VH-VL binders against Uncharacterized protein ycf23 (ycf23). Designs and how they scored, part 19

Target 1, 265 residues: Uncharacterized protein ycf23 (ycf23), of Porphyra purpurea (Red seaweed) (Ulva purpurea) (p51373)
Amino acid sequence: MTISSKISSDFDKQSALKVITGLNNFNIPQIKQMALASEIAKVTYLDIVADTDIIKEVESVSKIPICVSAVKSKELLKCQKTGVNILEIGNYDCFYEQGRLFHSEEIKLISKETRNLLPHATLCVTLPHILKIEEQVKLASDLQRIGIDMIQTEGKSTSISKTDHLSGMIQKSASTFSSTYTVSSKIRLPIISASGISSLTSPIAFLYGASGIGIGSNIRRLQDIGSMVIYIYEVQAAISSNHNIQQNINHSIQSSKISHQLIPY
Short names: E, the ipSAE of ESMFold2; O, the ipSAE of OpenDDE; V2, 0.75 times the mean of E and O plus 0.25 times the DockQ between their complexes.

## First folded at step 6 (VH-VL; framework fv_ecleralimab)

Design b2 (from h26 with light chain V96Y; at its last look DockQ between E and O 0.75; V2 from the best seeds 0.00; counts 0 for: pae O 4.2 > 2)
Fold by ESMFold2, look of step 6:
Structure b2 (fold): chain C 265 residues (1-265), chain A 122 residues (1-122), chain B 107 residues (1-107)
Amino acid sequence: as target 1 above (265 residues)
Amino acid sequence: EVQLVESGGGLVKPGGSLRLSCAASGFTFSEAWMHWVRQAPGKGLEWVGHIKSETDGGTTDYAAPVKGRFTISRDDSKNTLYLQMNSLKTEDTAVYYCATYDESGYFAMDVWGQGTLVTVSS
Amino acid sequence: SYELTQPLSVSVALGQTARITCSGDNIGSYNVHWYQQKPGQAPVLVIYYDSDRPSGIPERFSGSNSGNTATLTISRAQAGDEADYYCQVWDSDTYYVFGGGTKLTVL
């Protein structure tokens, strides 16, 4: 297992933040804006589509560590040859609308192929939200055995997001948090919670066992770098607040009768 | 030299049974996934099924037209793959190929046998 | 069940470039493999994972895959390239799916 030194510190501190541009995003001007905002705000890394031209464009304007995402092992290999060593199988959301689904066996086979092709790269795999939670746990265990370095969770929502954006975000984040909690209890890999994660919901990811979070659509919708930076700062502040709450709860539980009265979950 | 040699083909009546064998050599058979693929006369290729290595669980998967009638098994001590075909139908008439992968990985088949002909006819 | 569609036949003049297509819904998200089969012979893998060549396959064979179409390209066609060509994908519901095949005729 190898986690790149470019990102390992933030994962070790359980404060990693990834900005995700999306697998179907080839909008170079927008991706460059997101890269610049991410660098200004000092996020951990940027996750872009596995495209060598887009890698070059991002590197032309930013020094932020780059992760590339694809659903094919050979596209990840092609990008690694340019010097990118943080790679992901996942970010499936652009395929769900098209009726293209990814299930455990396919992901496991792609992951085996990718690890064999790239024995030293940092490799992250997304657990599809279409899998039942027990299937997600089993897949995560199999991926750990295969030698995957990190797991990403994602969430699902009902079809009411258009009329109630906050409700849609809560539904997505609740789904990914349930996956994060259950998977983190059964495996030892760092976990990234994604889908519906915002400044409002980000503190919960870390309480549920995440080492990092991924944010994308809420930033992608913003029209300028300044707004993107402000949004990222709000997420970072929320992460810091969550760590303070965790410390306060831990100290309180250790020194109080309250821990004896906690309801099992 | 990697070789796959099918045998056991022949003429059989509808409703009958037949067992095909595939003798393998030149590679570590026990670590390989093994496939059956068939081709009806003048028609295209059709995957029949496969069996995984024991390390990958030793499980089988089948194409829909043969589920419940065909059984794939392997004997790693003999480097032999088997296809047990029961309740044979005229549409099962085909050349049956044994196949595996070497360079291509799990998603394709780059090593093939010569095939054995199964004819199902009254 | 996932389906792949190929043209029934393609003709190419000796020394020219042949293109054989394989159509499927969102095939660009799948890994596409191509097999050559000459009369009376077993299939031979000529392209796998969209564009990779197995050892022993000449560089004039190439592949591409995007959108709803994958393409096998044979440059500088030779008489020995006359064969049937099949595309194939792996799908979690239908497993190993072959196209119907394309007969390549070298004129």
Scores: ipSAE 0.654, ipTM 0.824, lowest interface PAE 1.7, mean pLDDT 88
Fold by OpenDDE, look of step 6:
Structure b2 (fold): chain C 265 residues (1-265), chain A 122 residues (1-122), chain B 107 residues (1-107)
Amino acid sequence: as target 1 above (265 residues)
Amino acid sequence: EVQLVESGGGLVKPGGSLRLSCAASGFTFSEAWMHWVRQAPGKGLEWVGHIKSETDGGTTDYAAPVKGRFTISRDDSKNTLYLQMNSLKTEDTAVYYCATYDESGYFAMDVWGQGTLVTVSS
Amino acid sequence: SYELTQPLSVSVALGQTARITCSGDNIGSYNVHWYQQKPGQAPVLVIYYDSDRPSGIPERFSGSNSGNTATLTISRAQAGDEADYYCQVWDSDTYYVFGGGTKLTVL
């Protein structure tokens, strides 16, 4: 299945914004706040855990397109029946903390199975940051062959620094930008850059080849809808203000020896 | 109806070799991953190995205990799965099942043969 | 290597509910499948992907999976349910992993 026209349009304009509530987030009140904020701010789509009850709750407060995330095809199957817009395999962050890693082989199999079971669904797959850059590229290529519709880079999750200084903010997003840049040069699928992205670094993702960005952690820390909306506006404003920058970043990341190493964290 | 039928089991001495066959019918064999699973007498199920479909690369993977000694192959033109067992050990004594998936997909096996007994004994 | 642990045996009275557990580190992140094996027969898949039933399997069979424990539940136990039950997962390192099996006795 092709990506919806609205989402596709945002991808083409390099203005797509994904709000991520969290794969392990089952806080319905918070999710509803984020959903409402997302709708008010008119983001491209909202990502929630693959849960039919949560889908219903979100739909009760928002008409924004919905993406559901899971690592089990079964959960995605259940959610597809509810009419969600995107099914995502990933995000894996919560599993890493528990010592559960997802390798390329497993992701490919889950993806293939999901595609076979849902031939007309819009599918997104997250690339694990634990993979070397070359492995991420290979995985992305294989996923493209399998029939996945879009890719998300996972990036590294760094601990909250004492101060949100410029260097720290850039560092938080650096890994996902590297992945985005390298992968986007090898595949045709739209790429969503996620993990550590803020209003400051949002425009940079698009220079590295992203079709859209995913934000979540900073929104989840906010306590009210108003603050959430303001934050999203800041991100959107940053993207819009820098949209006139047409020159893409050109680094020799693929030729660097660093690209063959595991991303630390 | 999907059906698997194993054959080739029997008595063999330690260090010997044996080749098992699994005849498949009722489904598109060439598109299916095929598995061998064994069960020692009075013991539990143990995965032996699998062979993927040609479309998925046709590669094989094996359990550690049989790696280097057992070889899985397939003849899609004959709808037949094979297990070549070399350097057999007494601990290889088991009923050997061939299996594949239908509703369950890649990660489970919902179609099983009735198995063939392999006895390795002096 | 990934390992699954099952109790050696479980007993249930006729008509009552049996629960067979399968434990593994973060097993909740895996899809767990369950097989029934009666004496002298090949295994039969009774639950796949934690809680789905293959065609032909009675609704009395159900499954759940969370945290470190997956559970096969057999309600209204019948004499014919007496069998060995195996849990199974797929792992990227060890591929197909079976539990040690649980013998269910119907009293």
Scores: ipSAE 0.024, ipTM 0.620, lowest interface PAE 4.2, mean pLDDT 90
ESMFold2 (binder alone), look of step 6: mean pLDDT 94; pTM 0.953

Design b3 (from h26 with light chain V96W; at its last look DockQ between E and O 0.59; V2 from the best seeds 0.00; counts 0 for: pae E 2.7 > 2)
Fold by OpenDDE, look of step 7:
Parts: sequence; structure tokens; C-alpha cells
Structure b3 (fold): chain C 265 residues (1-265), chain A 122 residues (1-122), chain B 107 residues (1-107)
Amino acid sequence: as target 1 above (265 residues)
Amino acid sequence: EVQLVESGGGLVKPGGSLRLSCAASGFTFSEAWMHWVRQAPGKGLEWVGHIKSETDGGTTDYAAPVKGRFTISRDDSKNTLYLQMNSLKTEDTAVYYCATYDESGYFAMDVWGQGTLVTVSS
Amino acid sequence: SYELTQPLSVSVALGQTARITCSGDNIGSYNVHWYQQKPGQAPVLVIYYDSDRPSGIPERFSGSNSGNTATLTISRAQAGDEADYYCQVWDSDTYWVFGGGTKLTVL
């Protein structure tokens, strides 16, 4: 169905901010902290694992729109009944660590199934970074035809994931931006750029065609609500301060075909 | 009533060819993914391949043991699924079932034919 | 290639509960379907999407899936439940994968 007016508005303004708690995050106290921080900072929406108990806990502390993530349509169906705002197939980070990969056909299958079961729900699907850029474009197009409402891109990190390296984050963000740019040129759906997003890189996502950004790993490392809020504020401030240069940068990106030439998939 | 009926099975020599048919009724065939599943005598179920609906691209995928030898096709105007089997081997001996997903949106094979026996023997 | 492992056979006394397992790496992240096959008959879907029952399947049949193991549970086993049972998943690389099947004997 139709994306909520508030979320749509943020997409249109290219200022949408998604806080991602993690698909395998069942730490309720932490999730509540992130939810409350999101509420205070007035982020666009919060992404949590598809769990009705966690939804209830989040709703007890925040009125921010809720997105739930899963890889099974049945889990999303269960959550849809609670009235959440967005259902997402994706945020596969935890599965990568386990060696569980999702390819195009499986994602399409889950997506088709989910849409059939939930014809009026707002659906988001994450494009796996393991796919080549051409495959991501193809998948995005197929998902659009299936009736998915929005797409999330993610980046590939070639650095050691055990440490928080700036270089790794930049590389990861570069990948997600390349995906964002290339996919956004081929589909009409709003795109959420996730992975490698920080106060430093967040403005770039919108320059590459993103409708919104997703932040997760960095905010999850913070220990208190205050720090989380400050971090979100920094990201929001960065986004706002760089909107004025978007037109010129977009032109240069399009002219140079950076997304196709500089970042191999 | 939803129904699948396989036909075309029989005895064939190694290296030979055979074409199976599956006649569908009771549902919108053109919108359904169709599958072939086989079962060797005294053995378990083995997926052979599938063909997607035209709306989903109409593409086919096959199990490794039959890839390059078997071809799945469909005639939506006749509500018929086909399995063209070439270069048949003795290990291809099996009851061949056609199956399809339900119409509820779930991808599980809730409709099966009764199967047709293919025997590959010299 | 993705593989599913089932025990070759399971025995259950009449009226008791049978449990048939299906093991696979991260199978909990897959949707598992279960089929019943009696001699000389086509398979019948008895559980789909881990735990849902098709119309006409008795409530005695239930399913669960987590971690590396999916389980088909048949409570109050009847003589008519004696059959082969197959688990099934869809995998990105190998597409549809069946377990080896489990022969359920009702004693």
C-alpha cells in the first residue's frame, strides 16, 4: 500500500533517517534505548527484528514509525497484524556472518510470497551486496514489478569487520552508494542506503539518489541514550548542511559514470 | 477440483528420449509455477525442475543431474506441462510427478499428480 | 549444495507422539515443508512454512523449525500415519531440496 505521509515526506526531502537495531538483536533494553533515542531525535522510522514482543516493548517507549525485518514472510505477517508501518525483507547482516546467503531468486520468492499474503502492506526489500551491480538492478526491477514499495541497498566491506575502521566504512559506503546510484537510475521506488553510513558519509547517499539512509552498527555500539541521540543529531546535521550542493554533485556523478567505473562488484 | 494428470511414461532404452505431459485443471494454470519431481523405485523424492509463470518470467531451472538433458516447457493455452527427456540414463528410472504451488501465495507443492513411470533399461 | 538430513526410520506406538527431524545448516532461516507419502501414492503436503497445516490435515500434525533442526510432530499416532515423510526447503543454489525421507512405523 501507500507509504505513510510522514515517511513519504522525508523521502521527498531526501532526509529520511532509518535506525536499524539489527535482525538478530533481541536485546530489549538496548532496543528500547535506540527507540527512545530515535523518538527524541525524531528519526523517520525504527527498524527492529520481526518480533511481536519487541514491537510491544518499543511501542511502550516510542511513537516513531516501526519497520520490522525478517527473511520469512510468515514472521512479517505476524507483525503486520500489530499495525507496524513497514515490513522489510532484508538486513541480512547477521546471516552473512553465519554463511547464509540470500540470492536474487530466493529474495524474489520471499517477496512475491509476502506481497501475496500482505497485499496492502508497505514492503521494503534489501538488495544483497553479494550480488553484482547488474544483478542488483535486475532484482530491483523485478521487485518493483512484484509490488515492493521501497528498496534498501547495502555495501560490501573488504576490511576486517572486527574493528571499526574508517577506511572500511568508507569502502562499504562507497559500495552502497554505487548500488544506490545505479539502482535509482533504473527504478522508481525510494531507496534507503544502508551500511557504512555515518555523519561523514550520510550526505553522500542522498547525492547518489537515496531517498533515505539507514544507520545501525555505529549506533548499536553506543552505551547510553544520550550518546545515541547526539550521534543521530550529528548525522541529521550533516545531511542538512550538504543539501545545497546536491545538484552540482549529482551532475558530476552522472557525467563521470562513477558508479559504474570506480567500484567493481 | 484441482487436478494434475501425468502421461507419457514408458520403457525406453538408454540414450533414448521421452516426453512427459501433465494436464492441469481446476486452477489458473498460466499463473502457476509448475514442477517435476521424480522418485526412483524404493528411493526418496527428487526435484527435477520447474518452470515459472509467464508473469514471473517463464524461466526454467533444473536439478544438476538432469541439466542439459531435460527441458521443461508449458502450453498455457492447453493447460499442459511438458518434460522433454533426452539422453536418458538408467538412473533416470523413476515415477515422475508434476506438482504445483497452491493459489494462496505460499510456495509449497500442495497439488500433485499420481505420477507416470519411466523405465530406462537396455 | 544444500542438504537435508532425516533419520531413516522412526517408530511410534499407537496413540503416542512421533517426532521426525530434518537437519540442515541454518534450516531455521528456511521455510520447511513436510510431505507424507504412503505406498503407491503421490506425496501429500502435511505441513508448510514450518508449522502451518493445509486444509484437511489433522491437528495432530504440527511442525517447528529453529536453529539447525526442523521437526514434524505427529501426536496421537494412528495406524494410518504409517508412511514416508519428507522435509523440503527452497535454496538459492540448488532450488528445491528434499530430505532423504523417514519411514514412520506405527506399532
Scores: ipSAE 0.699, ipTM 0.856, lowest interface PAE 0.9, mean pLDDT 91
Fold by ESMFold2, look of step 6:
Structure b3 (fold): chain C 265 residues (1-265), chain A 122 residues (1-122), chain B 107 residues (1-107)
Amino acid sequence: as target 1 above (265 residues)
Amino acid sequence: EVQLVESGGGLVKPGGSLRLSCAASGFTFSEAWMHWVRQAPGKGLEWVGHIKSETDGGTTDYAAPVKGRFTISRDDSKNTLYLQMNSLKTEDTAVYYCATYDESGYFAMDVWGQGTLVTVSS
Amino acid sequence: SYELTQPLSVSVALGQTARITCSGDNIGSYNVHWYQQKPGQAPVLVIYYDSDRPSGIPERFSGSNSGNTATLTISRAQAGDEADYYCQVWDSDTYWVFGGGTKLTVL
């Protein structure tokens, strides 16, 4: 497994943060704003649609490490040939809206093909939230066997009635955190939690076993780079505070010499 | 050169059985997924089923019209793919092709045999 | 089950550009493959993964795929291009799905 040196430090520290622009986002001005905000805030990497023109536009204004996302192996290959080596099969949101679903067998076939075409690239695959948790674990295990480097989880609201914004975010984040917790207990790959994650909820992802998180929609809604940077700083502060709190808790537990089983805070 | 040659087609009565063979050469048969595709006279192409390589589990999948009646198997020592056709119906009358991939990848079929005709007639 | 729709026939004048469509819900999210079949012959793959050409297929064959429509384009049509053309996708429920086929006539 090879995780790009451009991002590996943040994953090693379990503090990785990626900004996701979305698979159906071709709004070059907005993507450039997100890239600049991400670079200013020292985000780990930016996740964009697999489009060679959009890669060039981002590179014209930012040195931020780029990840490209697609559901087709050949689109990822085309982008890798421009020098991008962090690639993802995922970001299914626009397809769900159109009634296009992705299930385990299709994802495994696309992933195997992508690994064969790109034996040395960093590959991340998203587990669809439409899969039962047992199926997500099985898929993650199969992807590890195929040679995928990282797993991303996602969530969707499960309300049977209308969903307001806060309720939807809570349901999405709870869904992705449940997947993160369960998958991380069975799989050794780094896990990125995404969907409904905010500054308030971001520490939970890491407590549940994530090595990184993905954020997108809350940044996309902001109208200027300054607002984007401030939002990212709030998320980073939450991540940093969580790690400091966990370090202090672990130190305190060791100092008290609590035996047999430590209790996470 | 990669080559697939079907055989075993012929005339059979409804309810009967027939076994088709596909002889393969020019590639590592044991690593390939193999397909059967059929074409009724004057009609379009219809996928029948496939068998995965042993490395990928050796499992089979079938199109709904043939599920439970047709069985795909392979003999990697003989580089041969088989289609056992039972409980044949007149709707099964078609040219049967075996197919696989070379450079196209798992989702397409860039290598085809010449086909063998199966006629189911009362 | 996933279904693909093609026109029954398309005509093109010799030397002109032919376009054969394949329609399906969200087909732009699938990899589309195209096969040429001449009378009495096995199918031949002419385009795979929307736009790639196998070895031996002329550059005048090209493909595109977006939204709900994939298109096979044959520029500078020749008499030898007269054939049936099938689109195909892989779908997780119905596996290898073929369109109904389009007869291309070169005038």
Scores: ipSAE 0.624, ipTM 0.815, lowest interface PAE 2.0, mean pLDDT 88
ESMFold2 (binder alone), look of step 6: mean pLDDT 94; pTM 0.954
OpenDDE, look of step 6: ipSAE 0.589; ipTM 0.830
ESMFold2, look of step 7: ipSAE 0.498; ipTM 0.749
ESMFold2 (binder alone), look of step 7: mean pLDDT 94; pTM 0.955

Design b4 (from h26 with heavy chain M109F; at its last look DockQ between E and O 0.02; V2 from the best seeds 0.00; counts 0 for: pae O 5.4 > 2, placed apart)
Fold by ESMFold2, look of step 6:
Structure b4 (fold): chain C 265 residues (1-265), chain A 122 residues (1-122), chain B 107 residues (1-107)
Amino acid sequence: as target 1 above (265 residues)
Amino acid sequence: EVQLVESGGGLVKPGGSLRLSCAASGFTFSEAWMHWVRQAPGKGLEWVGHIKSETDGGTTDYAAPVKGRFTISRDDSKNTLYLQMNSLKTEDTAVYYCATYDESGYFAFDVWGQGTLVTVSS
Amino acid sequence: SYELTQPLSVSVALGQTARITCSGDNIGSYNVHWYQQKPGQAPVLVIYYDSDRPSGIPERFSGSNSGNTATLTISRAQAGDEADYYCQVWDSDTYVVFGGGTKLTVL
């Protein structure tokens, strides 16, 4: 297990939050705004495209931990050489729209290559939503054996929704939550739920076994850092409130069970 | 030194069968995925299929033109790869190579045999 | 099924730079490998993973891959570089895919 100490505490608390700028996002001004907002809000880490120039631009304005995403091991290697040690194989969505599919066997091969090239890096792999859930579970199990550190689930973000309102958000998030629940029951790696996650839906991810969530599109639509920070705070508040409620329920259950066990007859 | 040597090629009539062998040496055969690649006279390279290592499931995949007619197998105790070709067609006439990787990583074939010619002709 | 397209032939003057292209939809998201084949011989890997050279391949062989085009570049072309060249990728649905081949002629 090679999870970076920069992020491990938030995953251990099941409260990690990743801001995702997007694999096809090369808009440096917007990425810098998202980085600054993420740092102000104390987001766990920022996920950007594997581009060494963009890494330098983000580092020029922020100290937030950086994760880079790519679908090729050599692009991740180039970025690691600049000092980035949190790497992801994923963000398949833009390729699905172009007819480029990623299935289990190719992902395992890329993952083996990447682990061999980068034995000490923190590696996360996204499970493609195009795989049936049974195939996602098998892939996650194989990735754990390969030595991958974290798994990300995704929803049908390539589907066309008639609305960006609650119904479209629930449809996208239901797919990722189903994957999170099923995969977390079979493997021991931290799970990050992504696609369609909002302040409304984020508590479900953690109830289904996630250790963290990823958010992106709702932040990218905002025009200024202040609005981005407020949005992130709303998501963090939902995570914190749900976490406190869940802990209070578990504490009450344990207290009741302990009291029962301690009463002699 | 890594080597692959194909054998078993020859002349066969359409509808006939032929079995090719590929003897391997100089690497851990049992851990390698093994591939067949063919080349019709004067034409380009065409992948035929592969067999995975036992550790990776030992399963096979085939190119569409040969699926259902060709069968790839391996004998790890003899370091030998096989190609059973049934229901042969004139379009199957080619030099057949076995190929694998050693230094380059998956699916970059840095090890090739010399090839064996299969001629399917009436 | 995934397909790769190469020009049928490329000519280069002795000592000059040859460029052989391999076109495919989103080929930049694949790892591209290149083979040299001389008449009557088995193919020889000359570039793998877009730009890496196997042991024994001179540095004048280089590769690049982005967008819809991968390119094999041979600088300071020599008579011995005259051969057929094939690009190759792995695709999740089609498995191993070769380009049609390019005959390089050194003038």
Scores: ipSAE 0.527, ipTM 0.790, lowest interface PAE 2.6, mean pLDDT 88
Fold by OpenDDE, look of step 6:
Structure b4 (fold): chain C 265 residues (1-265), chain A 122 residues (1-122), chain B 107 residues (1-107)
Amino acid sequence: as target 1 above (265 residues)
Amino acid sequence: EVQLVESGGGLVKPGGSLRLSCAASGFTFSEAWMHWVRQAPGKGLEWVGHIKSETDGGTTDYAAPVKGRFTISRDDSKNTLYLQMNSLKTEDTAVYYCATYDESGYFAFDVWGQGTLVTVSS
Amino acid sequence: SYELTQPLSVSVALGQTARITCSGDNIGSYNVHWYQQKPGQAPVLVIYYDSDRPSGIPERFSGSNSGNTATLTISRAQAGDEADYYCQVWDSDTYVVFGGGTKLTVL
């Protein structure tokens, strides 16, 4: 249940960067591109769908630490045997599009099951944005007790704004920051802020209590490795440039009407 | 119909040994985590231990009071769960149930046997 | 080790609502399951994962779990509801944990 030293170090430095290929992404060429870009850019770890074949493909081109995501413990169990670094329950974005929602009780069940099956694995769990902030905090606390090692937040990044304007970019990440802020104040686990994060908003996540950030959608839109690397560099540069001026933000985010408008499904 | 039937209970002296069996039917036994739960006369339920499915590693865990003395095993070819009890103590006297999951998943016991009585007495 | 505490006994009049509590440190973080056991019989699951009912269990049975207390509620109590009731959780350290049981008497 120990987070690797490198990943842990990045968490402590508030510089951890997770590249997310997508839970429903089975495009092996694209995944390989993202993996290679991640390695070149030296991101903290890569998140891929829990698939042993995809794991092998990624390992063939990259030595970057691997996180696999699923919503079933059995799928994670299969992947754990391959020696992946992190097992994640979550990244539910693709399910929302299909009309499937994950609630706290189900997530707790899967988490408990997974921990029971894999007592020594590093486990991450995504908090559904469909949950109220209070429910997310409760869930996070429960997951901490269950023995989960890290938490990921998400938001309505794709449904809030389709523009890349400044306001749109902020809106895309606002919900996950709200979750990050409220959850980080209540639990001890490292938090990965994901959904709608860009080079512009990536530094903000850490101000709200994130240990790391997850990026994926914008990278997936890029067509070549070079572009992917450049994008990742931009994010990393943003993080590093603002690292020295980081300070804790103290807002009433939990009671924010904006948060309640952005988070609920 | 899902069914569990325990057998092998009886009278045994302290320090003695006894082997219980639980015959399963009506479900895919090989995929099921199986548990033993006991109940002393007039007392509450006490978890004894479990054995996971082979797919999930086939490992066993035990309650502290029986650890080192009791062994849970399974024969999937016979759809049978076993509880080998060694170095029996008077406090081991109980009805022993085998239990497993059905509708609830992995953490609540939907299916119980009728139980078999083990009496440890000098 | 994790422990669950139940009252020794609870009484309810016919047709009234019975509430049986199960207390544990931050029990709200667990999924609590409830079993009914009548004399000479094996336990029967009546509530699982705090509030879900197995097939065949009447809607009169409900459950809740928050903070340090889980509660089994039996509405419109019937004579047949007289039994021992046990709460149970799965704990990462000790695995299956049962409460001490509560004797429900229907008056």
Scores: ipSAE 0.021, ipTM 0.539, lowest interface PAE 5.4, mean pLDDT 89
ESMFold2 (binder alone), look of step 6: mean pLDDT 94; pTM 0.955

